VHH binders against Integrator complex subunit 15 (IntS15). Designs and how they scored, part 12

Target 1, 373 residues: Integrator complex subunit 15 (IntS15), of Drosophila melanogaster (Fruit fly) (q9vpf9)
Amino acid sequence: MSMSIDSNKLLLRKGDMKLDNYPTCAVEALTRLETLIASRNKQNMVMQIISEFIFLERTPKDGDVRKSQALPISQMNLFQEFQLIIALIEYFSRPGRDATRNAIFLSLFGSHLTPQRSKLLSRLISTAVSGSVAPLLSSAGTWMQQVGCKTPLSLEVAQNIVSDFISYSRKTPEQLKQLPMVGPHFAANFMVAVADLYLNEQRSPTLNPPPDALLDTITEWMMENPTLCQASQQPLVLPAGAIAMPFTTPLAGLLRWVVLAPLVSNRSAYSNLHLSLLRALQQLVSSGESTALPSQDLMQIVKSLQSYCARLAESKTDPQADAAYQKCMERFAQAVQIALSSNCITNQIQLLCLLESLPPHKLMKIVIEAHKK
Key: E = the ipSAE of ESMFold2; O = the ipSAE of OpenDDE; V2 = 0.75 times the mean of E and O plus 0.25 times the DockQ between their complexes.

## First folded at step 2 (VHH)

Design c04y (from c04 with D58Y; framework vhh_4orz_3; at its last look DockQ between E and O 0.34; V2 from the best seeds 0.00; counts 0 for: pae E 6.8 > 2)
Fold by ESMFold2, look of step 6:
Structure c04y (fold): chain B 373 residues (1-373), chain A 121 residues (1-121)
Amino acid sequence: as target 1 above (373 residues)
Amino acid sequence: EVQLVESGGGLVQAGGSLRLFCAASGFTVSSNYMAWLRQAPGKRREWVALIDSGGSTYYADSVKDRFTISRDNAKNTVSLQMNSLKPEDTAIYFCAKVPYYDSSGWTFDYWGQGTQVTVSS
C-alpha cells in the first residue's frame, strides 16, 4: 500500500469528510471547524482536521518519530496552494460574525507554523491586500496583534508586503495606498512591524532607512488618516476564554524614523510624517490615551543619538554645530513636549535624566526644565 | 525542551515590594514576547505585564506605574518588580512565552507552575 493510498484512507475517515477534490474538502472542513473551535476537549481533532484537510499534511511515519513532536509534512502542490488561497479569500469574504472569522484565522495561523503555512499566510495576506478583502484583512489585523506585531511571523508578513508592493513594483499600487480605509487595524499593525524593520539599531548594526516608496506611502497614510494609530485600540472580538493582547501603537516606531532620519536622509517626506505624528499625538492625548509613547521606546532613540554623537567626537565634530543632530533634537523635543504635557509617557523621570546626557539643544533643555520643576 | 520557572513570591505587607523572576530554557527570551499573568483566588487569569521582542513594555491599568517588567538577556530571565503592593495584588503569578493559540483561543505558550504572592492588609 502506497503513501498516497494511506493518506486518502485517513482523510476519508475524518469526521465523515471526504477528499473528493481540492479545495472542496478544505471549505467543508472550515465550516465544520466553526462548531468545534469552542470546545477545549476537541483541540486535537481541530488540529488534525486543519492539518489533513486544509493544509494536506501528514504526520511522519512511525520510523521517523523522534523524542520531540515532529512537524507535519506538506503534500500540497503549487496548484493546490493556489486553490487554498482562493478558497480562504472566499470563505473570509462570506457574511458572518467577526468572532468566528477571527477564531478560524487564529486556529489556522496562530503559532508553531510550518514553513509551508507561513508561506501560504504571506501569500494570502498579499492577495487580500491586492483584492481589498476587508473581512480577511480585519482578521489578519486581529491575528497580528494577538501573535505580536514584532514577532518573526508578523515581520515575515510585513517584509513580504514590502517586497510585493514596494520592491517589485515601480509604482505603489492603489490597493496598498487605500489599505487604511479597507483594513485600518491591519494597516496600523503593519506600520508597527515595518517601523521595527528600519532605522532600528536593535534589528541592524546600521541605521537603514525604509525604501522611499514605503516612506511615502506611510506618510500619506498618516496625513490622510488622522485616527489610524488608534485603530488597534478597538476591543478585540475573540473566542471565549481568549486573553486579548494589548494594542501596540505605531507612533513610537515612526517617531524613531523621523527623529533619526536626518542622520541618513534629506527626504522631505520625513518632515511631513513628523507633522502628522505630532497631530496624531495631540489627538490621542485629547482622547485620554496614556500609552502612546512608552519611555523605554524613547530611551532607545536617545541611545542611537548617543552613538551618533560618539562618532562625531571621533571625527572631532561638535554636535552643537552638526545640522543633522540639531534637526534630530528639534523633532525629538517637539514630540516629547506634547507627550509630557499630556502625561503620555511612563517613567518620565528616567527619560528626562537620559535626555540630559545628550549634547545640549535649546528646545530640549526648555522641555526638560519645564517638567522637572 | 522549553521550560519556564517562576520564583520570588512570598508574603509582604501592603505598600511593600517584591521582585519576581522567570528563568527560561529551551528558547531565547529576547526573541519573544514575554508576559506575566496572575490569577487571584476565585477569579479568572489576567495578564499583568508584557515585554515585546524589541523591549517595549505594556501593563494592565491596575498595575501601571507600580510594576515594571524587564529582562536580562545574558541570564535569559524575565523579571517583574512589584512596588506599592495592595491586597488586591494577591495572586499566583505566572510567566508566559507569547504568542500561542490553540482551539480554546489562549494566546500564551509554556506557562510555568507559578509563584504565590500574598499581600496582607
Scores: ipSAE 0.140, ipTM 0.625, lowest interface PAE 5.9, mean pLDDT 81
Fold by OpenDDE, look of step 6:
Structure c04y (fold): chain B 373 residues (1-373), chain A 121 residues (1-121)
Amino acid sequence: as target 1 above (373 residues)
Amino acid sequence: EVQLVESGGGLVQAGGSLRLFCAASGFTVSSNYMAWLRQAPGKRREWVALIDSGGSTYYADSVKDRFTISRDNAKNTVSLQMNSLKPEDTAIYFCAKVPYYDSSGWTFDYWGQGTQVTVSS
């Protein structure tokens, strides 16, 4: 009569975990979360376990973590943070269900993040990139989509990757070059975020180009894998009942790069990137997928060009004679033509109207007239 | 305290237009993912429009090209311009902050009391 000790009941009590053995208690906590996350009624417990045993945060005495305005303060030291990163990498490298893994990742980093958790997340992801940890990067890609690729947190992650792999390196590391292969969903969402960081007048009054090495890396990604932008369109593997957030493609942001680049740079990499973008757009036409290019993102490009033309006017320069403006419009018109033909732009009429407000360009005029029905 | 207050709803004829407003307090709209939701009688609540912190917008297929979501950062508000309204657009419309993750997955963490939109045939 082999007493099958129902090992499952013992794992659910918070009282059995000891804080005195870090990071072992964190790993144990993660394992326990696997069971708890499957239960719809144990969210508070999940959050408490994460706070106390994974991030070593002091839980406010008052039971409703959701209402407490005070951000929990982690008692983790730098060494413990490092231990946690390694533990998480190991954990996510273990065989398991993708839905569970993603749910755990989201639980760790999906709620109101403390600055410490945010920093740890960035380091974790950078480490995952360096180590080519595919399962973790998959979860990170899912996470980035769910929280939004252009949120401050996502941008912070992206900035840290740029800093770690581009800014401090003479040559782009092979691990970053391989990111599309190792974690295509994350790579695509990363591109959304990094595209938002540069040549964006909403962020900076000046058009700041991306670092050369970053531009080259992104260009290479797009040239080698024209379907990379579609990786963001893959269905999310989430727990049952979870709401999947809409995907964002890197196309609009990268298009902004290539269209506005002539105003700040003459690097040939932008031309190559432009070509790759056009190819990517053409492929979307064949897939029948709509909404790859939000109209608002394209309108932002128009506004930047309007601003530039206003400056030209102040200097009494004719936009028709300005080589940079002409090149911008040429690239823009080519992309818009393909996008409109594929019906992948939302609110097309508004965009067309706004495009008409720009100084005339021969190709753009043709495109507008062809679609302004 | 986080608060969302919707306004601008009413009765409109089919083909008409309405503009909904959402005033947010307790957080910065421009730093968050915001959404408009609607709930028709006897139906589940559904999102109709989303705007992320970067300003990118997303729409449900049912409202695509008819609805426009926007935000005013200075006023800390979100708006929904609704054009070419149809009877099937009749619902209570909610402004929501997104996302929130709980045991059931990602959901909306905060929304207002809603504003009634009725589209007559």
Scores: ipSAE 0.164, ipTM 0.605, lowest interface PAE 2.7, mean pLDDT 86
ESMFold2, look of step 2: ipSAE 0.091; ipTM 0.599
ESMFold2 (binder alone), look of step 2: mean pLDDT 80; pTM 0.804
OpenDDE, look of step 2: ipSAE 0.021; ipTM 0.411
ESMFold2 (binder alone), look of step 6: mean pLDDT 80; pTM 0.804
ESMFold2, look of step 7: ipSAE 0.070; ipTM 0.587
ESMFold2 (binder alone), look of step 7: mean pLDDT 80; pTM 0.804
OpenDDE, look of step 7: ipSAE 0.026; ipTM 0.418

## First folded at step 4 (VHH)

Design k01 (from c01 with G100W; framework vhh_4orz_3; at its last look DockQ between E and O 0.01; V2 from the best seeds 0.00; counts 0 for: pae E 12.0 > 2, grease 24.3 > 24.2, placed apart)
Fold by ESMFold2-Fast, scan of step 4:
Structure k01 (fold): chain B 373 residues (1-373), chain A 119 residues (1-119)
Amino acid sequence: as target 1 above (373 residues)
Amino acid sequence: EVQLVESGGGLVQAGGSLRLFCAASGFTFSSYAMAWLRQAPGKRREWVALISSGGSTDYADSVKDRFTISRDNAKNTVSLQMNSLKPEDTAIYFCAKDYWDYFRSLDYWGQGTQVTVSS
């Protein structure tokens, strides 16, 4: 039953070009996509045609007035967008292979999204959070890992979750509170993305500060699910020739965000989040579970603080008199103390040397001296 | 607290007209898309009409050219004008917020308003 790519294209055009049956024809197209993904030799051209059909996309013509985009144009109306979201939720809720669902999700949304697909992806993921659609959230979590949790694509997903469930909601929904149980991989990758999103000093003027409700939600997640900070992720299957990006744990990302937060904000919600992270770290050690906190992530905190102190020196401000720096160092020293005492940090000698290069802080000096060997 | 209150339903003869109203409170109405759904006895809930925050509208094929959805942002209301009613239109009609989010729309519809069309 093996056919050439041209024969498959002709068959698809003859069988599936009936828009009067939307979204049924899109569901049939998803089934064909599933069959092709199960093939050892991916027919990328055929898969692209199927995905364009599912999103009702067409190639831009010379007569189109939209000169700002050279990407395919969606022909979907509001009703078709809604119907496709429901069809995708139902499709991903089917019994089946996780690897196949993840491959379909990557094929539909990929690493290079059109604005129309980005909009639909945002709505799809938010809908999956609302409905606690575990299989779809699992695929979304894997997708974030595959495209990179700190990339613009993942940051946009994180920003949309914050907007939909926190910024435009007077009360935090129960579904968001339960997210670590329903979709732990998605919750873990969301925390990596959101920490990076709000920590960045170069953030857009349109990006508001993180709501207290967001910080409180993550604090609750950490207190109820200590192991979420070190959540194991599905092994990443990279395409041939792809470069492996450094892996970042939620614990490392959240610690960096909380330690550096005093440089931009002085709110009690950050102190509560910090305490929850220290408790999570202590709990993991007490339970006998191995925790590995990459020294490279902690070294990045040191580099950020060195850069901040260099700017203070330019303005002739003493770091020992700077309230923000003092609070950063206090939080950092507490986290480092627990991790070093618990043997949770790799390459401890190199980290201690870097910590000694920072302007003196009383608590940090005590921590360094206690662990020098 | 989000509240949606539907009204305007009743008994009408085939070929007649009804106008449904939905009064919204507890959120910034002008920022959200609104929808009308219906559920007939023994059938699944279905979308009938959609209106975006910008005023763009869309309709299920079964009601096109007969129903008109509109909104009044000053009064925080969404309305559904139903013309040329058929017995098949008999259902409980619900107002929903965030139509694009199926599960959240289920949380933000009221008790509904009964429409009965006699043959």
Scores: ipSAE 0.258, ipTM 0.619, lowest interface PAE 3.5, mean pLDDT 79
Fold by ESMFold2, look of step 5:
Structure k01 (fold): chain B 373 residues (1-373), chain A 119 residues (1-119)
Amino acid sequence: as target 1 above (373 residues)
Amino acid sequence: EVQLVESGGGLVQAGGSLRLFCAASGFTFSSYAMAWLRQAPGKRREWVALISSGGSTDYADSVKDRFTISRDNAKNTVSLQMNSLKPEDTAIYFCAKDYWDYFRSLDYWGQGTQVTVSS
C-alpha cells in the first residue's frame, strides 16, 4: 500500500490551503485545480475549493435542508475583488493548455452563478477587452457558446460591455474597435448577444434601436472583418469527452436590426451593415450541421412586420404606400433570396408561407415564386 | 456623465509635501470606492491609494506611511496628502471612481495633475 497515493490525496484537500493569504490562496487554488479538473470523481471537491478559496464564499446558514438550497454567500470586500480580477487576468493570460484553461473558466463561471460571481465575470471580461487579453477572451468566447449566447448570463456580459465601452465612455476605445482581431470568437458571440438586446420584440414591447456608437462599431467590425461570422462556427477546444454546445452566428440578429431599422431610424450605418451582411451570407457554406440563418429567427422578423402592418391598418394606411415598410421588405427580400440560394435556411416552406402573409412587395413576391416550386 | 477633476500638483523639492484634490460629479459619490493612481513617463499606470465608501484605506507599498488618502462625501471630494516626496514619485496623478477605472483606456482619462519632485 503506497503512502504516496494517500499523501497526494491529502495534500490536494481544501484544508491544506491558507484562507487568510488572499489573493495567494486563490492563485494556489487555481494551480491545484489544473490537476483535479480532469478527474470526474473530484467534481465536488473542485466546487468547494472554488467557492471557499477563490470566491471567498461560505455555506448559507439560513434555510431548511428539505427546501431549495440557497446560493453561497460572498464575503469579499472591494479590494479583494480587485485582487481577484488581477489574479484571474494573469492566470488566463497564459498561452497554451486551451482545453484546461476553458475547463477551469467553465468551472468558475458555469451555470448557477451567484450575483457576485456574475458581477465578477462581467468585470473580468470587460477588463480583458480593455487589456486585449487574447487567451482570456478565447475562454470567454467558449464560455458564451457553452452557456448559450442569448441566456441571461451572456446578456449580462454583453450589457456590461455596452455600458463600459459605449454608455459610460466619452469615446469608443481602440481596444473595443480591435476586439475582432484579438478575440474573434468572443466578438462574434458578443454580437449574437447584443443583437438580441435591441430591435427585438421578444425582449422589449417596443423596437428599441441600439446606441449609435454601438451600431457604428459593429458595422465597422463587419466591414473590416468579412469572415467574422465564421468565427462562431469554429470547433471548441474542450477536454476529451466534453460535449460542445451548438454555435449561433450573429447573422440572424443583425439582419433583424437592418430589416426593422427603417421603422425607427434613418441612420445610414444600417445600409452599410446590410451590405456587409449580404456579403457574409454569400461567403458562408452550409454543412450538414445547423444553418447560419435559423428559420425561427427569420420568422420573428415577420412577426414584427405583421405587428407594424396591423398598426398601419388601424390608421387606414396602405402598406404598399408606406416608405418604411417598403424599405424593410426590400432588405428582407434581398437577404432571403441569398439565404435560399445558399441553402442557409431550414424549414423553408413554412418561412415562405409566412412571408406570403405580409402585404405584397415586388422583390419578395419574385423570391417567393422562385422558391415555392 | 462622470467627471473627475484633479488639482494641487506642482514642483516640489525632495522631502517636501503636496496635497492633491479631486472634485467628483455625475454619480452617487458616497456609494463608490475612490482611488489615486499615477503614471510616470514611459511606465505603466499604477495604483497609489484606495479608500472604500466606508472609509477603509489601503496603499501601494512604495507610498505606505508617506501618503494619506481621504474623502469628504459632503463635498464630493477625495484628496491625497503626499509627504516625504521622492524623485520616484514624479508622475501625472489621476483620481478614479472605482477599481474598474484602473483598466480604462487612455482616452477615458482627463489631464490629471502633474507632480514633479526635484532632487
Scores: ipSAE 0.000, ipTM 0.343, lowest interface PAE 12.0, mean pLDDT 82
Fold by OpenDDE, look of step 5:
Structure k01 (fold): chain B 373 residues (1-373), chain A 119 residues (1-119)
Amino acid sequence: as target 1 above (373 residues)
Amino acid sequence: EVQLVESGGGLVQAGGSLRLFCAASGFTFSSYAMAWLRQAPGKRREWVALISSGGSTDYADSVKDRFTISRDNAKNTVSLQMNSLKPEDTAIYFCAKDYWDYFRSLDYWGQGTQVTVSS
């Protein structure tokens, strides 16, 4: 019994690890991390091991990777990067505890991300999608929630997926179509990210629609699984003592898509997506889950519509006569009606006030009056 | 042992301001992101603000533009300036240590300090 404790102590010494055989040393490092991550006091060692043996980064001379303002420089070549991706896929496919797996994933990509690590992450996730690697995608979903689905890093991951599977493909690969089944949590968080990329005036002064194939894919996902948006609400399996970051629902971003779409596109896919969103909202109501739609996100939609109406005014066009505006308001009113009826909107009073500031729409007026106590 | 001790809570009128402080010990403070959490009665604990070791900040939407998180690495302290307080901000506020620098996984938190905002 005493020999096992000593062997475990020996395994925990950084000094016993050799860089002589990549990716073997990376795999060994990952294995060692399983034990180290369970200890709250060994975080520095974990980071050092990751930097040195997994990503082959030069250790800052000052010994504290955390104190160094300079991003470590990886010595990995392209082949080694590929080897690492394969090794990670294999590692995450092994039987193990979800908490440990998620902790390791977060440790690899949660802090001090170099451009190289970021690229590697994107490639890793794309590979996982291509290979339908469910455990890795689960960890990626957890990661995306913890770092934030609308953060630059999450958006980069999402953009890369769009690039790999949509932009460079004539047809949407089956693997992407199956993503909601293989990794529902990741799929939902991915939807949050991609929804934020398009038809968003906060990102671009122009309303840029999503690629057609992406729109079709998302629409199909929503049609096939009305509860997919709820996957973002899955409890996170995190290391002991860790606090989960709040989830973000894809509903608000997708609602922005469908509501603002008439301003830039007449594709029928948006109508289908709208219908699917309404169904999803209804399902949420039935489940008793609250806070499906953040008021801030809805207010953003209103602001976009206000901006559009201002442009109409400049052109001396009556918003009531504008077919696009009317369609926007109709879609918006339908969604708001469902959401208000289920008390799924935060700060409802502010939203109602803001909605009243828009040029009048018959259905929206009814909705406002019904809820304006 | 990691210790986080919050202070500065109290009763304040709506529209008022408070500044919370947290003294940290038992770890290399400058290497970790720090956060503030809050828990209102009957509600789940929620994150309020995060600051990385390098000083990058992030805020919950509910407190954005009203609250400011800051840190002093020389003193091992993190603070939360709360302006334009609302009754909805009433909660126990906790200082928290990130598992890693800006990892957004918090592993330690203090006992908390009560903030009450009266209407």
Scores: ipSAE 0.046, ipTM 0.545, lowest interface PAE 3.0, mean pLDDT 88
ESMFold2 (binder alone), look of step 5: mean pLDDT 83; pTM 0.844

